# VH-VL binders against Putative hydroxypyruvate isomerase (Gip), part 3

Target 1, 264 residues: Putative hydroxypyruvate isomerase (Gip), of Drosophila melanogaster (Fruit fly) (p36951)
Amino acid sequence: MALKFAANLNFLFTERATSIAERIRLAHQNGFRAVEIPYPEGETSDVVSAVKETGVVVSLVNLAFDKSDDQLRFGSTSVPGSEKLFRSQLDATIDFARQVNCGKIHLTAGLFKGGQESDYTKTYTANLKIAADSLRASKMIGVIEPINKYAVPGYYMNSYSKAAGILADVAADNIQLLADLYHLQHLHGNVSKTLEEYKALIGHFQIAQVPHRHEPDVSGELDYGFVFKALQEFGYDGWIGCEYKPKTTTVEGLGWVSKLGYTL

## First folded at step 8 (VH-VL)

Design E1 (from D3 with heavy chain S115Y)
Fold by OpenDDE, look of step 10:
Structure E1 (fold): chain C 264 residues (1-264), chain A 126 residues (1-126), chain B 107 residues (1-107)
Amino acid sequence: as target 1 above (264 residues)
Amino acid sequence: EVQLVQSGAEVKKPGSSVKVSCKASGGTFSDYAISWVRQAPGQGLEWMGWIIPYFGTADYAQKFQGRVTITADESTTTAYMELSGLTSDDTAVYYCAREANEFWSGYYSTHDFDYWGQGTTVTVSS
Amino acid sequence: EIVLTQSPDFQSVTPKEKVTITCRASQSIGSRLHWYQQKPDQPPKLLIKYASQSFSGVPSRFSGSGSGTDFTLTINGLEAEDAGTYYCHQSYSLPYTFGPGTKVDIK
């Protein structure tokens, strides 16, 4: 099966476009058929218009978040005492996702900034259960992502084993694991075996080279020729998020697709 | 406290080049973009270009393309703007400004200029 | 490029009066409109970000509103120290552009 790639618009086309709507148009112009986007605060209508105009698929939307709080800027889902905020953010994100026909939401966990980790786990699990119900009603799935400490220090969801435990406790088939290979390599390495171990939980993939987080064909720790074949063998038929820093410009870097024998 | 400190005033001859520096302190450098904005005497604000140190990418207003180069040194948290082919029309105060953008986080960026340098006066005269 | 216009160009107002400055964009920019205050021989200072969010340290008398193409900066009860030029700025698309500015003087 041919792999499908989506442009993560937090990282791609940022050098030439500032609005998410314009980045969507740029992605489309450059051959992308799908995009990943943040919750576009204050720009939801423009993004809806851009999606309609271009016809691109929105493959992933990040949960709405609160920038005014340092702890909540990376999500509220695990933060004790922020349950009400989380529900509000979830509702807003679901509403937007519906408008752009996106069926997958990244449920950002937030930062662990003290206290008992068990409290965060309790909160996270409870909120994910709530999310599972809400998302199911909208025919959507949620994904959680282990993120390495070099990228986001203090991020609560920081291991695959932790994620697996949480997902087991949540016990909802529409809450799944987002496997970003950049983070996976930093967290655990042993990519092939790790993917095999957790493949039943994985509902989404993202890619970037390690350690500098550039395009897949840039020299680094991961052989993406091998990795992509592995994904094909796994039977992954979803969109793969291109969440990498262009080494030069986004457009110039897109040569990796054909170089590695794929198409957008 | 976030501060942007720019290099001192410059007096240049027509046809020459000027390079202005902008040293950032009091916060992260790579997480934000740096824009350059100039203001001719008695005139409004004109955006020249920007750089995203985290990505190492820069873009310029079409008016200045081919004549302006914006760079950044993460090790010294300093941004630079070099303008060549100077004419009297380039006489202005040049500002660096930080954009409130956390590119590394993968979250939505606002792109407002929350902090400004003190400005660098560049005078081009024969 | 997106063109921003402002109205009025100039205002001379008595202290404690209400000041209203408008900014219009040539196309929709959502909420990506920011307001700055500039005093003579100083750099601009951010007042309002994202159409309506006050920047840290900005007095409550300053407020912003609007979306799409029409935006408004309001000063409820002008103080003497508020004399200066006010600029709107769009960050919706590159190149970034500014309004021509509105000069506010105190009578």
Scores: ipSAE 0.576, ipTM 0.833, lowest interface PAE 0.9, mean pLDDT 94

Design E2 (from D3 with heavy chain S109D)
Fold by OpenDDE, look of step 9:
Structure E2 (fold): chain C 264 residues (1-264), chain A 126 residues (1-126), chain B 107 residues (1-107)
Amino acid sequence: as target 1 above (264 residues)
Amino acid sequence: EVQLVQSGAEVKKPGSSVKVSCKASGGTFSDYAISWVRQAPGQGLEWMGWIIPYFGTADYAQKFQGRVTITADESTTTAYMELSGLTSDDTAVYYCAREANEFWSGYYDTHDFDSWGQGTTVTVSS
Amino acid sequence: EIVLTQSPDFQSVTPKEKVTITCRASQSIGSRLHWYQQKPDQPPKLLIKYASQSFSGVPSRFSGSGSGTDFTLTINGLEAEDAGTYYCHQSYSLPYTFGPGTKVDIK
């Protein structure tokens, strides 16, 4: 099974383009067939045009967010008292995702800024259930992502076991786990066994080298020659998000694809 | 509140180089991109280039390619702009400006200049 | 590069009158248009971000509108302290570019 790679445009091509639409065009120009994007606030029409122009697949869209609020800038899904905002953001994201034929949304959890964690869990679970229903109606999948504390201090969803518990409580087959191998390594290590343990829950993969979050072929803690082979054996047939920091420029770093024996 | 403090005025001869510093305080340096913008006397604003400390990457306007170098020191939260081959046309006030952008998170993107340095006057004369 | 134009170049206005400044982009830039005010011997100050969002501390008499290629900055009831030069700025693509500026004087 051939692996497929998508450009995460929060990280790639950021050195040369500021708009998501321009980054889409750059990704396409450099051979990518798919992209992952944030919710393009104020740029939805331009992004739709860029997607139609290039024909790239939008493999993942992040939930709309409130950048003016320190707690909500990383998501509202788990934040008690932000249920109405979450609903609004979810609806907006679904509407946009439909326009670009994206079937997968990253439901960002938000930050834990104090109080009782149980309240966040309750809110997160309830909102994910709501999301499950809305996404199902649109034939979409939601994903949640454990993120390590070194990358995002205070991020509520910071454990694979926590994620598994939440998903069990949500009990919807269209809410799944996003496994970013960069975060996984920081959180738990033991990548192969951890992936095996949570295999049934995983609906999306993202990659970056550890610890500096550069290209897969850069020296680091993970042997991506081995990891990619494992993913092939895993039977994953979706897009793998390239969410890494280019060591130099995005374009100069893309040699890792052929070096490791793959194609975009 | 975030403050950008630039180095003092410079008087340079044609053909020489100038290096201007911009020290940021009151925030996380890695959460921002630093741009350099200059303004000739009585003229408008001209973007020269930027650096993203988190990525360690810089990019420049084509007009200044090969002549400008922008660097950043995260340990001192200071950005630098060096311009070589100076001519009288480079006489201007040079500003550093920051863009609040959490490049590391993947959840935040903004490109407005919400904070500016006080400016550094560079005069090139024979 | 994206070229920004502004209109008018200069405007002399009586206090409390309405001021309208337009900015046009050579291509669509979505909402990635920002407005700045600059007074003599000072750096620019952010007024409006992303076409219509007021920056913190900016008086309510300042507002922005538009998308795509045409944008407008409006000052409802010009105050004496509002004298200065106003610039639009696009952050849609590199290189960043600015409009040529609109100078506003008080009669």
Scores: ipSAE 0.253, ipTM 0.725, lowest interface PAE 2.8, mean pLDDT 93
Fold by ESMFold2, look of step 9:
Structure E2 (fold): chain C 264 residues (1-264), chain A 126 residues (1-126), chain B 107 residues (1-107)
Amino acid sequence: as target 1 above (264 residues)
Amino acid sequence: EVQLVQSGAEVKKPGSSVKVSCKASGGTFSDYAISWVRQAPGQGLEWMGWIIPYFGTADYAQKFQGRVTITADESTTTAYMELSGLTSDDTAVYYCAREANEFWSGYYDTHDFDSWGQGTTVTVSS
Amino acid sequence: EIVLTQSPDFQSVTPKEKVTITCRASQSIGSRLHWYQQKPDQPPKLLIKYASQSFSGVPSRFSGSGSGTDFTLTINGLEAEDAGTYYCHQSYSLPYTFGPGTKVDIK
């Protein structure tokens, strides 16, 4: 089946739009049928209205975040001592996701900032088991993303093998991998075989070119013509997040869609 | 802490132009928007426009479109605002301000002005 | 563009009393409303960001509330150093706009 692309609104339409609602409207005006968004702290009503107005699909929502602690700005899921915060953030994010009919939440891991990694793994596994139950009650899935050290130094979830081991221990079919091909190339490489190896666990995809995280068709390490065909054979019928830094502007950079044989 | 240091006061004749500089230190220059805000004597604050140095393109309030040019130089971490066709109504203090928005780092972008330059007084007098 | 209004334009307040300043937006702006204090001959300084979040180093007597179109800055126990002009600012969409300001003097 044809691939479906969503605009990640932390990255796209950021040139002059400051609110998520405005970015939703711009994505819609420029042909996107779906978006990925952070939890829109303090503006959930405006975002719900923009989604209703445009009819865009919200394909992924990032877990609510805490601005007040540097360790927690990239998530709370793995961070020992933040278990009550994590539950509160999960509940708020699920409630918002229901309002926009979003079925996927990115359970951002947080930063490792000292102590024993085993304590983080214990916290992460316990919180993911709790998330699995809450998300299943709402007919949602959670995704976890291995992120490379060049993008987010110190990010706890930084390995596909670590992610697979933790998912096996969680043993819930609604907690899955987010395969961001930008991070996958940095962390593992050998993209086709890696996708085959982790196929049973993968529940979401994101794309950007390596190494500068621009559009898929700029010069770089990945041939997205080949990669997109591999994704079609994968059988994924969800949305693929376009999480890249526009080389110039978002709209000027959309030529790759048609060039590679796809439509928004 | 980010520090913004602006160029010194200027006295200009009607019909001329002025170019104010704003040198940023601390933090990554390309990843933050820099706005220009002016304040006429005894008046409130007026947003003129902004630039995000990474994109290199600026946006302006309608009142100033056609008269203002905002630019950025990554190598010197300096933003510039040039206002042309000066009249006495342009006599004001001109501020640069950096907004709290770290592009592509997470959802912490509130776009408040967390750092301000000291201001540059521009007096238009014949 | 989004118009911000402030009330009152001016108030003269006895020290230690409560000061309330309101800002109203011409359309919903979520929580993307920020408050600044400006003292004579100084640049503005951020007090409250995102409607209710205190900026670093701001005394606890300053607080903000509201969402949508109606916002309030509160100074609970005015001190002499708080004299100055207070501005609201929206960052919901370009062009950014400021309220006209509220001048606060000490009686």
Scores: ipSAE 0.651, ipTM 0.840, lowest interface PAE 2.0, mean pLDDT 92

## First folded at step 9 (VH-VL; from G1 with heavy chain G27Y)

Design G2
Fold by ESMFold2, look of step 9:
Structure G2 (fold): chain C 264 residues (1-264), chain A 126 residues (1-126), chain B 107 residues (1-107)
Amino acid sequence: as target 1 above (264 residues)
Amino acid sequence: EVQLVQSGAEVKKPGSSVKVSCKASGYTFSDYAISWVRQAPGQGLEWMGWIIPYFGTADYAQKFQGRVTITADESTTTAYMELSGLTSDDTAVYYCAREANEFWSGYYDTHDFDYWGQGTTVTVSS
Amino acid sequence: EIVLTQSPDFQSVTPKEKVTITCRASQSIGSRLHWYQQKPDQPPKLLIKYASQSFSGVPSRFSGSGSGTDFTLTINGLEAEDAGTYYCHQSYSLPYTFGPGTKVDIK
């Protein structure tokens, strides 16, 4: 089946617009049918309006975050002592996701800043079980993403093996893996075998070229012609997040879509 | 610590151009936008344009489109603003300012101007 | 382009009293409204970002509120060093715009 691409608005159209609502409008104007967005703290009404105006699909929303705290600005899910904050953030994110008909939330793990890793794992597992119940009530999926240390130093969720073990302990079919191919190559490599190994757990994909995190068709470690065919053979029918740093501008860099045989 | 240090005052004749520099230090230069803002004597603040050094491309306020060029040199961590076709109405203090943002950080940025250069006075007189 | 207006243009205030400055946007800008203080012959300095978040080192007597189109900067207990001109700034869309400024003097 044909692959579907969403614009990640933390990365794309950032050279043309500052607000999430404007980036949604630019994504729509440039042929994207879907977007991925951060929780739009302080501008939720504007984002809801932009989604209604354009009709874009919101394919993924990141968990609301605490930008003011160094440990929590990349999420709270694993951080011991933040359970009340996590529940508040989850509730706010689910409420927003309903308003834009988004079915997937990235449950960002947060940073390991010392103490016992086992305490973080206990907190993470407990919070994911709570999230599974809340998300199921809203017919939503939560995803967790292994992120490499070069992109986010100290990020708690940094291994596919760790993620798989935690998902087994959570034992909820609506908490799944987000496989970002940029992070997957840095963390594991052996892309075809790794995708096959974790296939049953994966609920979302994101793409960027390695090592500089640019468009899929720039020179780099990953053959996206091969990777995209593998995703089609997996029967993946969801959105693929374009989470890359435009090498020049977003629009000038969209040539890879048609070049690799796809359409927005 | 974050610092923006601008080039010195200039006196220019009508019809000429001026190029103001803004040397940045204390942060990753390519990851933060730099805006240029001017203030005529006794007047308010007027945004001229911005650049994100990573992209090397700029956007400008309509009033300055075609007269202003904003550039960045990552190797020297310096931004530049060049204004051409000067008239006496261009007499002002010109500021560079860093935007509170970190592109590619995994979260959105607020784009307030958290650090400002000291200003460069440009006087246009015949 | 988004027009910002400020009120009042000028305010002369007795020390220790409350100063209130309003900023209105011509369309919704969410929370993307920032406040700066400018003293004579100095660059502007950031006070409040994102409508209500204090910038580092800003005294607690400064606060901001509002969202959408209507925003307020409050100085609760004016000090002599607070005299200057205050500007609002929107970062919702390019081109960025500033309010015309509010000058605050000590009586």
Scores: ipSAE 0.677, ipTM 0.854, lowest interface PAE 1.8, mean pLDDT 92
Fold by OpenDDE, look of step 10:
Structure G2 (fold): chain C 264 residues (1-264), chain A 126 residues (1-126), chain B 107 residues (1-107)
Amino acid sequence: as target 1 above (264 residues)
Amino acid sequence: EVQLVQSGAEVKKPGSSVKVSCKASGYTFSDYAISWVRQAPGQGLEWMGWIIPYFGTADYAQKFQGRVTITADESTTTAYMELSGLTSDDTAVYYCAREANEFWSGYYDTHDFDYWGQGTTVTVSS
Amino acid sequence: EIVLTQSPDFQSVTPKEKVTITCRASQSIGSRLHWYQQKPDQPPKLLIKYASQSFSGVPSRFSGSGSGTDFTLTINGLEAEDAGTYYCHQSYSLPYTFGPGTKVDIK
C-alpha cells in the first residue's frame, strides 16, 4: 500500500503564511491531500472554509490549549487541578474536529512542573478515560505522544513504556499511541524493534530526520528509505504527519517525496 | 539581552536609493523574522515587509513591491532594507523589529514585535 | 489587507482615571492582535501580545481583551508616564497592518 503524507502546519509553510487557513491553501497548492493542524483558536471558521475550499483531509487536530500559562501551553490533560479546563478544551476541540470531519485528536499531556508524578499520572489517566467516552460518542480517536526532553523539556509523556502503562490503565481502544519517529529515536532508539513492541498501540505516525528534525532525505540517524518500507510492511494505512523543520524552504524540501520513490 | 541597532540618519535626493541596516544581537538571529516598519512625520505605523534570515526569503507590502528589497546576513546578524526611487513621500523614520516567533519550534506562533530598533530617519528633499 | 480601526482618536485623561481604547478588525483575526505604546521620538514598545498577554515589564495597570474582530486595551489608573500614542497590530495575515493610533494626553 502506498504511504500517505500529511503536512503538519505547525512546522510547514510557516515561512509564507501566518494563519492556519492560508497554510492549508499552501499545502494544497503543493500537492498535499491532508494536513495536521493545531486547534485554531479564534480562526475556526476560516479553517473550516479553507478545508472546504481545498478539499484537503484534516488528519489530526491538536487539543486546544492555553498559551498564557507556561505549564498549560503544552496541554492540560495531565496537570492536576486543570480537569475543568481540560474538559472545556476537549469539548471545543471535538466540536471543531467535527466541523472539519477530523477523526483524530492529539491529547497533549502538558508539562511536569514538580510535585508527585503519581498525581500527574492519576490526572492523566482519569482525563483520558473521560476523553475516550467523549471521543467515542463522536466516532473519534485520541492519541498520546511521547516527546523527548530536547524538544519539550519537562513534558510529562516522555516514554513509550509510560505511554503503554497509561493506555493499559485507560483501557479504551479509541485512545492510542502517536509514534513520532523523531521523538522515538531521541527517546529510545532501536526504532524497528520498538515499533514492533508497541505495534498494537500505535494509531498514528509522524516523521522527521534526527537529530535536526529536517526532511527525511537529509543526512541523519534514520534511514527513511528503510523506515518507510518498514511502515508499509507494518500495514499502516493512515496519514503520516510531516512534522519536520524545512532545511531550506518547505517547497524546496518537498523533493524528498519523489526522491525516495513516493507521492503526496 | 536582545538588541536591534540601526544605521544613522540619511538625507537623500529624489530618485535616489537608501539602504538602512539593522544589527541584531542577544538571540539566535536565524530563528526570528525581522520586519521593517516606517512612520512618516506625525503619521501612524506602516509595515513594509519582512524577512526570515533562516530562509533568506522576504515578503513585501504591495505598496512597496518592486521598490523595496529586504535582505539579511546571518554571518553578521544584520538585516537590511533598501528603498529605491525615493520621493518626498518616503520621508519617515524607518524601524526594524523582531517578530516574537521562534520558527520551527512548532509551539509558538504570535508574531508580535517584541523588540524594536531605535529608528533611522530618512529625509528626501531636493 | 485587514483594516484596523481604533477609537477614540484622542483623549485627554486625568491621572488615576480609567482609559479604554478599542481596536476593530475588518475580519476575524482570532487573538492575533497586539498593542504598542509609542512616546515622542521613541520606537513603539510592546504592551500586550496575543490580545491579552502582558509583555514582560509592563505594569499591571495595562490589560487587553477581545477576540475575533473587537479588542480593547485598558489602563486602570492612568499614570503621567502613560501619555503617548497607542497602536493595535494584527499578525493574522500578510500584509501586517496597524491601527491608526490613539493619542492619550494627561490633563
Scores: ipSAE 0.751, ipTM 0.884, lowest interface PAE 0.7, mean pLDDT 95
Fold by OpenDDE, look of step 11:
Structure G2 (fold): chain C 264 residues (1-264), chain A 126 residues (1-126), chain B 107 residues (1-107)
Amino acid sequence: as target 1 above (264 residues)
Amino acid sequence: EVQLVQSGAEVKKPGSSVKVSCKASGYTFSDYAISWVRQAPGQGLEWMGWIIPYFGTADYAQKFQGRVTITADESTTTAYMELSGLTSDDTAVYYCAREANEFWSGYYDTHDFDYWGQGTTVTVSS
Amino acid sequence: EIVLTQSPDFQSVTPKEKVTITCRASQSIGSRLHWYQQKPDQPPKLLIKYASQSFSGVPSRFSGSGSGTDFTLTINGLEAEDAGTYYCHQSYSLPYTFGPGTKVDIK
């Protein structure tokens, strides 16, 4: 089974383009057949046009978020008192995702900035249940992502076991786990066995080298030659998000694909 | 405290070149792009180009392509703008500005100019 | 390139009055529109980023709104110190471009 890679446009092509639409075009020009994007606030129509123009698949869209709020900039889904905001963001994201035929939304959790963690858990679970219903109606799935503290200090969803517990409580088959191998390694390592342990929950993969979050072929803690084979054996047939920081430039770094024996 | 300190005023002859420096401090130099913007006397603001020190890549407005070179020295946290083939039309105050971009956060991308140098006056006259 | 226009070109305003400056883009730029204030012999200063977010230290009388192609900078109760030229700036695509500026004088 051939692996499929998507350009995460929060990280890739940022040195050459500022708008998401332009980054989509750049990704396409460089051979990508799929992209992951943030919710393009105010740019939705332009992104829709770019997607139609290029024909790229939008494999993942991040939930709309509030950049002006320190707690909410990483999501509202778990933040107590932000339920109304979450619902509006969810609706907006679903509407946009539909326009670009994206069937997968990253339901960003937000930051834990004090109080009782149990309140965040309660809020997160409740909102994810709401999301599950809304997404199901649109034939979409939602994913939640454990993120390490070095990348996002204070991020609420910071554990695979926590994620598993949340997903169990949500009890919806269209809410799944996003396994970013960069975060997974930082959080507890043991990548192969962890993937096996959570295999039934995983609905999306993203990659970056550890610890500096560069291309897979850069020296680091993970042997991506081995890891990619493991993913093939895993049977994942979705798009793998390339969510890494280019070490030099995005284009120059894309050589990792062929070096490791794959194609975009 | 973020600061951008530019080199002093320049008086140049037509056909010559000028190189303006912008010393940055108070933040991680490599993580933020530096743009150059000029302003002719009594006129508006004109973007010339930018550089991302981390990548070492620069882009220029088409108007200045082939005539402007923007570089960055990470060791001294200094950005440079060199403009060649000067004419009287190049008489202006030249500003460096930091773009408010954390290229690596994955969530923020506004590219506003949050901090500016004090400006460098370049006068081109025969 | 994206062309930005501003209106009006000039305003002479009595202190404490409301000032409204508009910026229009030749195409949609989402919320990637920023406002700067420039006083004579000084560099521009960031006032509003991303259409509506106030920069640190900016008085609350300054506010921004808009999305797409039409944006507005509002000064709710002009102070004498607010005299200067105001520029909008788009960071949606390269090359970056600025509006022509709106000069605000105090009567």
Scores: ipSAE 0.843, ipTM 0.916, lowest interface PAE 0.5, mean pLDDT 95

Design G2
Fold by ESMFold2, look of step 11:
Structure G2 (fold): chain C 264 residues (1-264), chain A 126 residues (1-126), chain B 107 residues (1-107)
Amino acid sequence: as target 1 above (264 residues)
Amino acid sequence: EVQLVQSGAEVKKPGSSVKVSCKASGYTFSDYAISWVRQAPGQGLEWMGWIIPYFGTADYAQKFQGRVTITADESTTTAYMELSGLTSDDTAVYYCAREANEFWSGYYDTHDFDYWGQGTTVTVSS
Amino acid sequence: EIVLTQSPDFQSVTPKEKVTITCRASQSIGSRLHWYQQKPDQPPKLLIKYASQSFSGVPSRFSGSGSGTDFTLTINGLEAEDAGTYYCHQSYSLPYTFGPGTKVDIK
């Protein structure tokens, strides 16, 4: 039951490369067998080629989004009136995910920019039901992530209890929870009890140290030696996303893997 | 509001060095790359190198390797470009430019140059 | 390094007409291609980022298209203040490179 770690390429290798395809190659060169990536708008062919060349697993892909709109730059899933856009983005993301054999899509919620939160919840639930059907047809799962307000101000999906309530209303076994331990500590704390409480819903994990979002072994609020053992006892057999800001450089900061008793 | 303010024009002798400053304000200095771009009279734009202040390391175009040093001072939010061994071919306007978005933003960090300094004219003459 | 070429070198255009400028990359760069306008005695200004996304405050007459190796900047309804030189720039890999520029004059 060894833990498996994926490089999140929005964060790692950013000091060495500007494109996702180049970061995939760097991750592979530095021992990563898996990556997490956004939908690579405008670069899908380059990324597919890099995945084929390296053989890396794409463990998670983020839903396509419109960075140019302030409300949509972190996703469309919760945004009222977005149903046509969301379906188009979902279809594009599923098509890309098939090309790289990725079975998990992060259904990024988007920003709450005022108005009625109930309209966002209605939109989110409806779009997640649509996603459940489309993802099931492709043998994929969708994940939703509670994100803390200090990292992304105004992010719609901002609590574990909200996420659980929405997942119960969606009632689909292929729409699951992404537990990012950095956000979990900020939003809830009580990591052991929170993981136990939401165990049946969790389908993906990400890690960073708290509060500065650096490597797991830097000084901080979480004892990752303990936390990793808890994840092993949890029985998680998937990839763990390394979504942290390197304290110095990506490669210089990888010592935590061996130090904590693991390998890439 | 983002601003990049450069040091004033300089006249230099061949063989000397010049150090141009770029004072940044209105954003988190350490998280955005600063590039240096020059333009000889009547000619196009030429990228010289960049620095990400958070990492403290710089990369340079091969043409300038060994002659250029790019640094950043976080306490003054100022980037510097020093070019040594000047010749008349180095007569140009030198710009600093900020890359768009925080360095750890999403995949769609485009690395375009969204804000530019006003330019610093360096004239190399004997 | 990635070489960018532009066409045409120079274009003299009647106001209100359409201007088309092309940029070609020596290898695929996805959509990591940006367009700048430079007026005399001024620094460059960003117009279009990521091939087709307008920068804030840029008039709607400016648009960009393309991906891979072939890119186009279009000025739809040229105005007198649009005279200047237009540069493409790739951010796909270091070293960053610029196209040689396209000068646009008003007739």
Scores: ipSAE 0.482, ipTM 0.777, lowest interface PAE 3.1, mean pLDDT 91

